VHH binders against o75319. Designs and how they scored, part 106

Target 1, 181 residues: o75319
Amino acid sequence: GNHIPERWKDYLPVGQRMPGTRFIAFKVPLQKSFEKKLAPEECFSPLDLFNKIREQNEELGLIIDLTYTQRYYKPEDLPETVPYLKIFTVGHQVPDDETIFKFKHAVNGFLKENKDNDKLIGVHCTHGLNRTGYLICRYLIDVEGVRPDDAIELFNRCRGHCLERQNYIEDLQNGPIRKNW
Key: E = the ipSAE of ESMFold2; O = the ipSAE of OpenDDE; V2 = 0.75 times the mean of E and O plus 0.25 times the DockQ between their complexes.

## First folded at step 7 (VHH)

Design k61 (framework vhh_4orz_3; at its last look DockQ between E and O 0.09; V2 from the best seeds 0.00; counts 0 for: pae E 10.7 > 2, placed apart)
Fold by OpenDDE, look of step 8:
Structure k61 (fold): chain B 181 residues (1-181), chain A 121 residues (1-121)
Amino acid sequence: as target 1 above (181 residues)
Amino acid sequence: EVQLVESGGGLVQAGGSLRLFCAASGFTFSRYAMAWLRQAPGKRREWVALITSGGRTDYADSVKDRFTISRDNAKNTVSLQMNSLKPEDTAIYFCAARDYPTIYESGYDYWGQGTQVTVSS
């Protein structure tokens, strides 16, 4: 139904572009049907997402949705010019190798096809923090060769919130590299 | 004060080898990606090699399989082993540092003064 996710209001709606990357993280936008349960200043719709991105003088080129549900908004709520990719990702546990691979593949595909622009990859889960942060950091570590602590620090700083899940942090810091192809 | 100081340059015959060093100070070395760039006479500065904070390496096609970049975080140094040198490798070689792992010919946070490498035919 239209139940507001727990603690959803506690997180900044949109982070900042991660310097040196094409990533930007945000919490899940909620379709209009959720607005009746929110104060006006708490509302964050797909439209609001794009407005906030534009305010940062950025442009989204891809949205990767990591939520494990489709109840929050519809792809039809997005501009047709921005592709939408759903990767169902279970919360609270380290994503499996398949999920990691899907994410990496999607990012690499986007980068290959968007060499001529500077459009961003928007990534979100429910809060745009733990699942989102893990997969972005996993990509930076495994594909870009970034030190785990540097990746985590960069994400936290840009998102405006720190990764909270110790199992994610531990896996990023000490876990094995996952396959890139 | 941030410093990058290159060394190891010089004159060498074609087919020879040189090893360049860059000593870094004044910043958290282990956090930064390190790169070598070069500028030949009358040409634009070009990227040569990169090593990320995590140790991943990349090379320009022109130097691939001939040059090797490495780093020692304990000593705050980055090195460039140059083998099978060619006259076209003649240039001033610069050490550069970047806080983020993106490869560009410009936009590095810190630069050295450069060291001359001359390869004679």
Scores: ipSAE 0.067, ipTM 0.543, lowest interface PAE 2.3, mean pLDDT 92
Fold by ESMFold2-Fast, scan of step 7:
Structure k61 (fold): chain B 181 residues (1-181), chain A 121 residues (1-121)
Amino acid sequence: as target 1 above (181 residues)
Amino acid sequence: EVQLVESGGGLVQAGGSLRLFCAASGFTFSRYAMAWLRQAPGKRREWVALITSGGRTDYADSVKDRFTISRDNAKNTVSLQMNSLKPEDTAIYFCAARDYPTIYESGYDYWGQGTQVTVSS
């Protein structure tokens, strides 16, 4: 159905680019069929996403969609020039190792192919917070050697909202580093 | 063999300016992110400024609008223009390189030896 996700309106549409990284986080864009349930200032379509990214003088080179549904928008709603990757992740649970490795592989591949530009990796789940923040922070900790508290602080500051799921925070701070097989 | 050599440090009065240079050799400079990090006496090394292979710049909040990082790929150099210097900017300034951008000390593989900057009150 075309019901607005719970608490979706509580979150900023798009965060700021995370300095020293290629990441930018945002909440799920909603296709035009949802707009009849939203005030004009609440609308955040795929077009609105790209307008807000341009307003920050940034450019997307990849979108990673972490939602466990395809009801909010279609890949066809995105510009043909921007690759789209779907990684189905269940909310509330810490993402499993397979999901973490898929995310890392996608990021590493993008970075290797985009060494000559500054295009960003846009990452979102429903609210652009818990699953999104977990996977971005997990990448920074495991691949880039960032201290967990520094990764979490950077994400929170740039997203404009703090990670809410305590189990995600605990795994980032105290969990094992996930190495490639 | 990778080498990064800093220059341009010195003593300057508060409100003054300095320009630091880093000469790089032994790697494909144009494909690397270049950064400046600094370490004040008794403190941890902190990130100051970053320029990516694509030319994008990032700055720590403490130096934003006062410092400007730039690169010259033809000469394999990165520079840091430091304006409106404060006593709190006193530190050893290090040039660092990595094939991907990072603001964290642990993320850099190649480091210069550092150049001293002292800002008098």
Scores: ipSAE 0.340, ipTM 0.690, lowest interface PAE 3.6, mean pLDDT 90
Fold by ESMFold2, look of step 8:
Structure k61 (fold): chain B 181 residues (1-181), chain A 121 residues (1-121)
Amino acid sequence: as target 1 above (181 residues)
Amino acid sequence: EVQLVESGGGLVQAGGSLRLFCAASGFTFSRYAMAWLRQAPGKRREWVALITSGGRTDYADSVKDRFTISRDNAKNTVSLQMNSLKPEDTAIYFCAARDYPTIYESGYDYWGQGTQVTVSS
C-alpha cells in the first residue's frame, strides 16, 4: 500500500512564515490511508496543515505542490477551498528553466491578485526542503535581488532544517544568471 | 514626482528612545509596503523593519522587540519608534517603498535621502 516517504518523519511538518515574503514551506501532508503506519503524534494530514497555519495566525491563499506524484493527498481532501497548483518537479536534479519560470509566474500572479491581503503561498515537495527551498530561494534571488547566501539562510531558519542537496546549493550560489520573463 | 522625506533623527544616549517619521507624496501611499533600512559608516545598507499595505509588520532580528514600525494612511506617513537604543544602532536611516514587501536592500521602488541617528555610550 501507501509507504511513508523515506525520512518524512524526521522533518518538522510546517515551517514559519519567511519574514518580508509571502512564503511558508511544509512537508507533504498525508491523507488518512497513510496514518495506519504512523503514531498519532507523527500524523500530518491536510487538516493538520490548515490547523497549524491558523495557530500561527496566518491564512493560506495558494498551495504550490512540487511533487511528481498524486498519491499523498488529493486537492479534494483539503478542508476548504484554496487555490491549488501542481508543478511537476523531478527530484534530485536542479529544476529546468521552464519549471523555474512556472514557479515565478505563479508567485507573481498571486502577489498581484493578493496585494491587499496577507495570505500566504504554501509551498511543498515531499519533505518541504530541497525542491521547495531551491525554488523559493531562486525566486528571492532572481526576482527580489536577494543575495544567494541570505536567501538560503532565511529559508533554512524559517523551515527549521537546512537545505541538504549540494547541487541545489551550488546552483543557487554559482549558477547561471537567469531571465525572469 | 515621488518623494520620501525622513525626519526625527538626532543624538541620543544609549538606552534612550527616538521616533523617526517618513512623509510620502507623489504615489498612492496606501497601496505600498513601507520599510526602514539603515547604513552605518563603512557598512552595507541593511533592512530594519517593514509594514505592508495591510498593516502586517516584520523586523530584523537585531531590532526585534525594541523597534516598532507603524503607518498612517490618512497622513501618508510611516514611523519607526526606536526604544532601548544601543551604540550599534548608529546609522543613517532610510525610508523606502515597494509595491510588494521585501526585507533586503534591493527591490524598493522609492527611497528617501535618510536621517542620521547617533547613539552615544
Scores: ipSAE 0.006, ipTM 0.351, lowest interface PAE 10.7, mean pLDDT 87
ESMFold2 (binder alone), look of step 8: mean pLDDT 86; pTM 0.875

Design k62 (framework vhh_4orz_3)
Fold by ESMFold2-Fast, scan of step 7:
Structure k62 (fold): chain B 181 residues (1-181), chain A 120 residues (1-120)
Amino acid sequence: as target 1 above (181 residues)
Amino acid sequence: EVQLVESGGGLVQAGGSLRLFCAASGFTFSRYAMAWLRQAPGKRREWVALITSGGRTDYADSVKDRFTISRDNAKNTVSLQMNSLKPEDTAIYFCATRYYPLMGDSFDYWGQGTQVTVSS
């Protein structure tokens, strides 16, 4: 369908690069079929995403799409030079260990192959907030050894919106480390 | 402003040991990852060791099992214990910091480093 996702308009399209990392978070881009229901200043297509990243003097090297749907945009709407990875995640529940492992493996692989450049890993779910923030923070905590509250604060500041789901926050702060990287 | 001051370098015989120190100021030390890099004569600067804000450590293959990085958050210091030193470890050693320790990201460094010379 062409329904705008609930509360999608309430969030900034794209955050800032998280300093000291290769991560940038954003909300789901919407293909041209959605523009009939959006004012010009509300549009955020795949093209708009890349324009906004360039405006920050950054470059995407990988997009990780965490949505459980393919209705919002097609991988073919992205530049052919930017890899696209789909990891199907269901909202509301903390991602399972297999999902966390897939995310960590993709990030580690990208970093290994991109040691000689400064390209970013773009991560999004529907709002670019809860699933996105959880997996980025989980990576920073488990792989990089960042303190949970520091990871959450960094994500919130750079995304421009705070993680909303208490069960995700609780798992990040007090849950077990997943040694699956 | 972040300030990092290295010390502890010197001349040592092959097989010997040295301990390097880095005194940090101007930031909340406990929240930052710390690293040691080195530059040998005529070579590129290379990463040697890393310790995250959470205390996790990582090492370059050339120094694994010989060097140990540690930190003291109460004193705002990071140190590098260097054992079984080899002539090829001769370099200027630099202390560096970054917000989060993803491989391939930039490091911030302030100072001239500390010279380590290992004689055969």
Scores: ipSAE 0.000, ipTM 0.160, lowest interface PAE 13.8, mean pLDDT 85

Design k63 (framework vhh_4orz_3)
Fold by ESMFold2-Fast, scan of step 7:
Structure k63 (fold): chain B 181 residues (1-181), chain A 120 residues (1-120)
Amino acid sequence: as target 1 above (181 residues)
Amino acid sequence: EVQLVESGGGLVQAGGSLRLFCAASGFTFSRYAMAWLRQAPGKRREWVALITSGGRTDYADSVKDRFTISRDNAKNTVSLQMNSLKPEDTAIYFCAAREWPSLGEYYDYWGQGTQVTVSS
């Protein structure tokens, strides 16, 4: 159906670029059919996403969609120039090692292929917070060697909302490094 | 305000060792990835080694197993230990810093470089 995701309106549409990285996080865009249930200032379509990124003087080079559904928007709703990658990720539980590996490979591949530009990797789940924040922070910790507390702080500040799921925070702070790159 | 100052360069025989140092000031050093790059006469600048804010290291294939990068956050320094030096390692070596590690290849701050000459 076309029902709005629970608590979707509680979150800012798009965060800021995470300084020193190529990441930007946002909540799931909603295609035109959802707009009947939204006030004009609540709308956040794929077009609205790209407008907000442009307003920050940034450009998307890849979208990674972590939702476990395709009902919110279709890849065809995105500009042809921006690659789209779907990684089906179940909410509530810490992403498994296979999911973490897929995310890391996608990010590393993008960075290798985009050395000559400053385009961003846009990452979202439903709210652009827990699954999104976990995988971005996991990448920064495991691949870039960022301290867990620093990665979480950077994500929270740039997203404009703090990671909510304690099991995700616990795994980032105390869990094992996943060396799958 | 921001400064990166290299030292430790010089002349060494092939097979010898040198240790380069980079002293940083004017920024929150512990939050920056630190790198060494080099430029030989008539060549493009080449990345050599990287150490992230968390201490994870990476090396160019040409120097892997011969060079070791390390950092001391208490002293705001990054070091490059160079072993088994070859004439092909002759270059000006630059210290560079970038905020929050990334596999993108841009740097916010650069030193002036220190000359390393390896004689055959």
Scores: ipSAE 0.000, ipTM 0.190, lowest interface PAE 13.1, mean pLDDT 87

Design k64 (framework vhh_4orz_3)
Fold by ESMFold2-Fast, scan of step 7:
Structure k64 (fold): chain B 181 residues (1-181), chain A 120 residues (1-120)
Amino acid sequence: as target 1 above (181 residues)
Amino acid sequence: EVQLVESGGGLVQAGGSLRLFCAASGFTFSRYAMAWLRQAPGKRREWVALITSGGRTDYADSVKDRFTISRDNAKNTVSLQMNSLKPEDTAIYFCAAKYFPRLESAYDYWGQGTQVTVSS
């Protein structure tokens, strides 16, 4: 339906680029049908997303949508110039190895094809926090070899909100490195 | 402020061993991946070995099974143990630091290099 996601208004629309990486995290954009339930300053449509990215002097090259629904916006609501990838990721539980592999494969493919530019990988779930932060941090730990606490701190600072799900934090800090990458 | 200082280079006979050291200061060493690169006379610099902040290691095919990279976060040092040295290993060896080692970006910090010469 057209109900605003629980606590969606509590989160900043877009974080900052994570320095040294191609990642930027944000909450789910909401298509025009949701705007009847939002004040003008609360609106965050797909168009608003791209305007906010430009305001930071950044450019999106890929959007990875981790939500387990298509009700918030449609790929057709995005500029035709920006590739869109859907990875259906269930909330609450730590993403499985197949989901982690798909995310890593997409990121590595983007980086290989975008060596000659500085375009960003935009990642979101509903709040742009738990599933989003988990998969970005998992990539940094497993692929880039970053220390778990450093990856989490970097994400928290740049997103402007701290990862909330304790099971996600625990897996990042103490869980196994996924050997698929 | 930021410094990477290499040591341990020298002249060695083919089949011999050398251990290179890099002392780091002026940055949060434990958060950075550390690498060794080398430049032979008249050639471009090539990557040799890498150790991530989490302790994962990678090696160039030319040195695999002969070289071992390690780090000591308490002493802010990275080292490269070089065994079964060949004349082709003759080069200036550079220590370098990079926060995200897999990204297609320049290294954040560089040492000045230490000469390794392997005689036949």
Scores: ipSAE 0.015, ipTM 0.484, lowest interface PAE 7.2, mean pLDDT 90

Design k65 (framework vhh_4orz_3)
Fold by ESMFold2-Fast, scan of step 7:
Structure k65 (fold): chain B 181 residues (1-181), chain A 121 residues (1-121)
Amino acid sequence: as target 1 above (181 residues)
Amino acid sequence: EVQLVESGGGLVQAGGSLRLFCAASGFTFSRYAMAWLRQAPGKRREWVALITSGGRTDYADSVKDRFTISRDNAKNTVSLQMNSLKPEDTAIYFCAARSYPYFDTKEYDYWGQGTQVTVSS
């Protein structure tokens, strides 16, 4: 389907860069075919994403797409100069260790290759909130040693919306640190 | 259907040159990093060269300054120019593709069937 994802309109299109990190979170961009169901002020295409990032005086160097679908936009809708990585994640459940490792590996690879610039890692799921916030916070806790509550607060403030899934929050606060294999 | 088809392999004498080609179909080639790996008789598969979607290249130390990887996004091809070939370069050469763009992984999404390169002394 060409239907808008449930509650998609309830969220800000793009958050702010998380200070002290290379992360920026946003909701899924919707390709042109969805625009017939949206008012002009509700549109958030791949082009709109890059315009909004530029308006913040930031530049994307990588997009990580966490959705479990390819129907919202095509990688071909993005500039070829910006790498695109798909990590299929199921909503509602805490991402498994394999998914967490793939995310950490991609972030570490980006950071190693982009030491000489300040480009951002853009991360999104459908709403840019639960799966997105979980994986960003998990990275900050496990790799950078940030305290769980500090990571969650930083994400919530910069995204402009609070993590909603209690199971995600519980895992971040009390779950084990995931070691890379 | 994803396909990677290698060509250009053959028999060459030490000091000679070969150019390998890989024709890709069934995926958005320009968005993928492309690599060459090789497997010599009785050895594990080893990475040889990689070119990212943005055109950045890296090489194994054993082939650096002798081999050159390049890509043509309009034709969906990646090539490996092999110069100053040595008997130890004898191997089956595999074309591989991955969406992950950075050099710190050995994982690939798609693989070709390989092409034989034999370097006689």
Scores: ipSAE 0.038, ipTM 0.496, lowest interface PAE 6.3, mean pLDDT 90

Design k7 (framework vhh_4orz_3)
Fold by ESMFold2-Fast, scan of step 7:
Structure k7 (fold): chain B 181 residues (1-181), chain A 120 residues (1-120)
Amino acid sequence: as target 1 above (181 residues)
Amino acid sequence: EVQLVESGGGLVQAGGSLRLFCAASGFTFENYAMAWLRQAPGKRREWVALITSGGRTDYADSVKDRFTISRDNAKNTVSLQMNSLKPEDTAIYFCAARYYPYLGTKYDYWGQGTQVTVSS
């Protein structure tokens, strides 16, 4: 059905670009069929996403969708010029190495092909927080050599919400580095 | 074995010019952004200039319009043309390579540095 995800309204629609990176995080956009269940100020469609990104003087070059569902919006709701990548990621569990490697390879490929522009990699799960924050921070720690606490602080500040899942935070702080560059 | 080897440093009078070179080996040079950073006596290392694999250039405000970074992918070299040199440009200059030109502060590979001394 067209039920709004639990706690979806509790989160800001879009964060800010994470300085020094090409990442921007947001919660899942909801297609027009959800609008009958939302007040006008609560709406966050794919169109609203792109409008909010433009309001920050930014431009999306890739969307990575980490949700384990396709019910919220369709890739066809996005501009044809913006690539869309689906990485099915289960909630609550720390993402497995295959998921981490897929995410890193997608980011690496985008950066290689977009080195002469400043377009952003937009990353979302349902709330744009736990799975999203984990994979972005994992990339920064493993590939960029950022200290775990600094990566987490940067993500929290730019997203406007703190990572909530203790197992994700624990893995980022104390877990092994996944080598794949 | 990855190597970045700087050359072209030396002593020069204020207002003069120097050209630094960095010879790269052991990696796919054409796929990497190349940068110059410097470290003055008693100070932290600072970024000076960057050139992406596609040839886009960026400069620190302190050197903009005085320094020019360029690369030659056929020869695996990056160079820094330094004009209108000032005593405050005195530093060890490092060549560095980065696959992702705009992510974080980390460089993948570093040279050993070359000394530039500008006298008044």
Scores: ipSAE 0.000, ipTM 0.126, lowest interface PAE 14.2, mean pLDDT 87

Design k8 (framework vhh_4orz_3)
Fold by ESMFold2-Fast, scan of step 7:
Structure k8 (fold): chain B 181 residues (1-181), chain A 120 residues (1-120)
Amino acid sequence: as target 1 above (181 residues)
Amino acid sequence: EVQLVESGGGLVQAGGSLRLFCAASGFTFSHYAMAWLRQAPGKRREWVALITSGGRTDYADSVKDRFTISRDNAKNTVSLQMNSLKPEDTAIYFCAARYYPYLGTKYDYWGQGTQVTVSS
């Protein structure tokens, strides 16, 4: 389909790099076919994503796509130099342990292979907020030992929008630490 | 003023043990991951061990099962228990602090280092 995702226009395209980490969060880029329904200033294509990252003096080294669809853009729309990883994640539900472990494995693998550079891990779902924020915060809590409220505050500040789903927030604050990464 | 002060270094025979201490001041110690890194003569600095603000520990392959890192937040100290020491462990050992231990490219604070020499 060619329908703009619900509330997609309500969110900033790209957040800021989360200080002390390699993470940057953004909403899903939309391929050229969606631009017929957008004003020029509302467009956020894969090309626009990379331009906005460059404007922040940052460089992407990996994109992790958490959407449960391929309709918004294709990996072929991204520069060949940037690896793309798809982790199909259903919205509204707290991601299961297997999804969490896949995310942690991908992040740890990227960091091991990129010790000699400062390239970022770009993470997105549809709005770059709930699934994205959950998995980034879960990584910071479980792997980095960050306090849940500090991880959530850091994500909210850098994304420019607060995590909305109470079940995600509840799991981050009070859920078990998943020790296998 | 931020300070990290190492102690406990010295000369020890191969197979022996040493315990290094790092006293921290001037920052909120409990919020930071603490690490030990070492630099042998003519070599690059290498990471040895790390303990997160939450207490999780990780070790370089060269030292795992021989070294143990621990922290005492009440005393603002981190320590490194070094057992079964080898001549290859000879280096200056540095205490370092960072907010996110595995992410980012730099440590926020560094100590001046303490010499460890292991003789055959």
Scores: ipSAE 0.000, ipTM 0.225, lowest interface PAE 11.5, mean pLDDT 88

Design k9 (framework vhh_4orz_3)
Fold by ESMFold2-Fast, scan of step 7:
Structure k9 (fold): chain B 181 residues (1-181), chain A 120 residues (1-120)
Amino acid sequence: as target 1 above (181 residues)
Amino acid sequence: EVQLVESGGGLVQAGGSLRLFCAASGFTFSTYAMAWLRQAPGKRREWVALITSGGRTDYADSVKDRFTISRDNAKNTVSLQMNSLKPEDTAIYFCAARYYPYLGTKYDYWGQGTQVTVSS
């Protein structure tokens, strides 16, 4: 159905690039069929996503979609020049090791192929907050050696919203490093 | 405002040891990865050792098992203990800071360098 995701309107559409990284986080774009339930200022389509990123003088090189559904928009709604990766990630629970490893491999592959440009990795779940923030922070902690609290603070500041799920925060702070190197 | 100041360089005989220090100011030291790089006469600058904000250490193959990098966040200092020094280790040693230790190729802040000379 065309039901707006719960609390979707409560979140900023797009965060800021996380300084020193290639990451930018945003909430799920909604295709045109959802616009009948939105005021003009609430609309956030795939086209709106690219316009907002351009307005920040940034450019997307990859989109990683962490939603457990395909009802919000189709990959065909995105420019063909921007790779799209779907990683079906269940909400509420901490992402499993397979999901974490898929995310890390996608990020590493993008970085190796994009050494000569400054294009961004766009990451989203439904709200662009919990699953999105967890996986970005997990990458920064496990791969980049960033302290957990620093990774979380950076994500929160750049997204414009704080990670909400305590189980995600606790896993980032106290959980094991997932070694995939 | 930001400063990285190296010390501890000097002349040492082959097989000897030397300890380099880098004092940092003007940024939140504990959140940055710290690195040592060196530049030998007539050669390009090369990375030697790195310590992340979380304490993970990495070393170039040429110095592995001979050099040890450490940090003291209370004193905003990073150190490099150099053992079993070789004439090939002769270089200017630079302290550098980087917020993300492995993303990109550039360091955010650099020291001015300290000379290490290893005689045969």
Scores: ipSAE 0.000, ipTM 0.227, lowest interface PAE 11.0, mean pLDDT 88

Design m1 (framework vhh_6fv0_2)
Fold by ESMFold2-Fast, scan of step 7:
Structure m1 (fold): chain B 181 residues (1-181), chain A 121 residues (1-121)
Amino acid sequence: as target 1 above (181 residues)
Amino acid sequence: QVQLQESGGGLVQPGGSLRLSCAASGFTFSSYEMYWVRQAPEKGLEWVSTISSSGSTIYYKDSVKGRFTVSRDNAKNTLYLQMNSLKPEDAAQYYCATYDYLWGEESFDYRGQGTQVTVSS
């Protein structure tokens, strides 16, 4: 189906680049078939995503899609020059260690292969908030050594919305470090 | 509100077949993408298959491709998983699920009680 995800319209389409990192977070782009249910100013297609990132004078080098569905858009809707990675991540529960490992591996691989450029890693779930914010913050804490509260504050400020799920926040602040790279 | 009830699990030998069913009620089944997920002992919840609301778009976990077939009957509010050539690593509690539509977060809060699949000689 082409039902608009609940609360999707409540969130900013694209956040700002997180300073000191290669991350930018956004909500899920919706393919053309969803546009009949949206006003022109509400549309956020894959093309709109790239336009908004260019408006910030940034460039995507990788998209990591954390949604547990394929219904929103197809990888073929993205420019051929931008790699796409799907990591099926269930909402509401803290991502398991295998999911965290896959995310860290993808980020580390991208950074190693993109040392000579400033391209960004775009990360999204449905709202670009809870799963997205968790995995980005988990990476910053576990790999980059950022303090949990600093990582969360940085994400919240740059995304323009605060992480909503208390179990995610509690795991980031008090959970074990997952050193698995 | 949302109710999902799985059935059809059981004990089979390696190479055997089982057909799982999921009876859905309390929501407009034909409007929702449906999933089969499984959980083996000592493991987390693992995605197996996805089927679109119309049944036209289907995805499978790599290890089950060519062996499992998902289908749905929207007139009967029923989801199916045909499992052929079953392997010991397929042994798990199988759940049908839908995402948390109200929150748009694919939470699988609307999964059923599950049906157990055991594979042993």
Scores: ipSAE 0.268, ipTM 0.674, lowest interface PAE 1.8, mean pLDDT 89

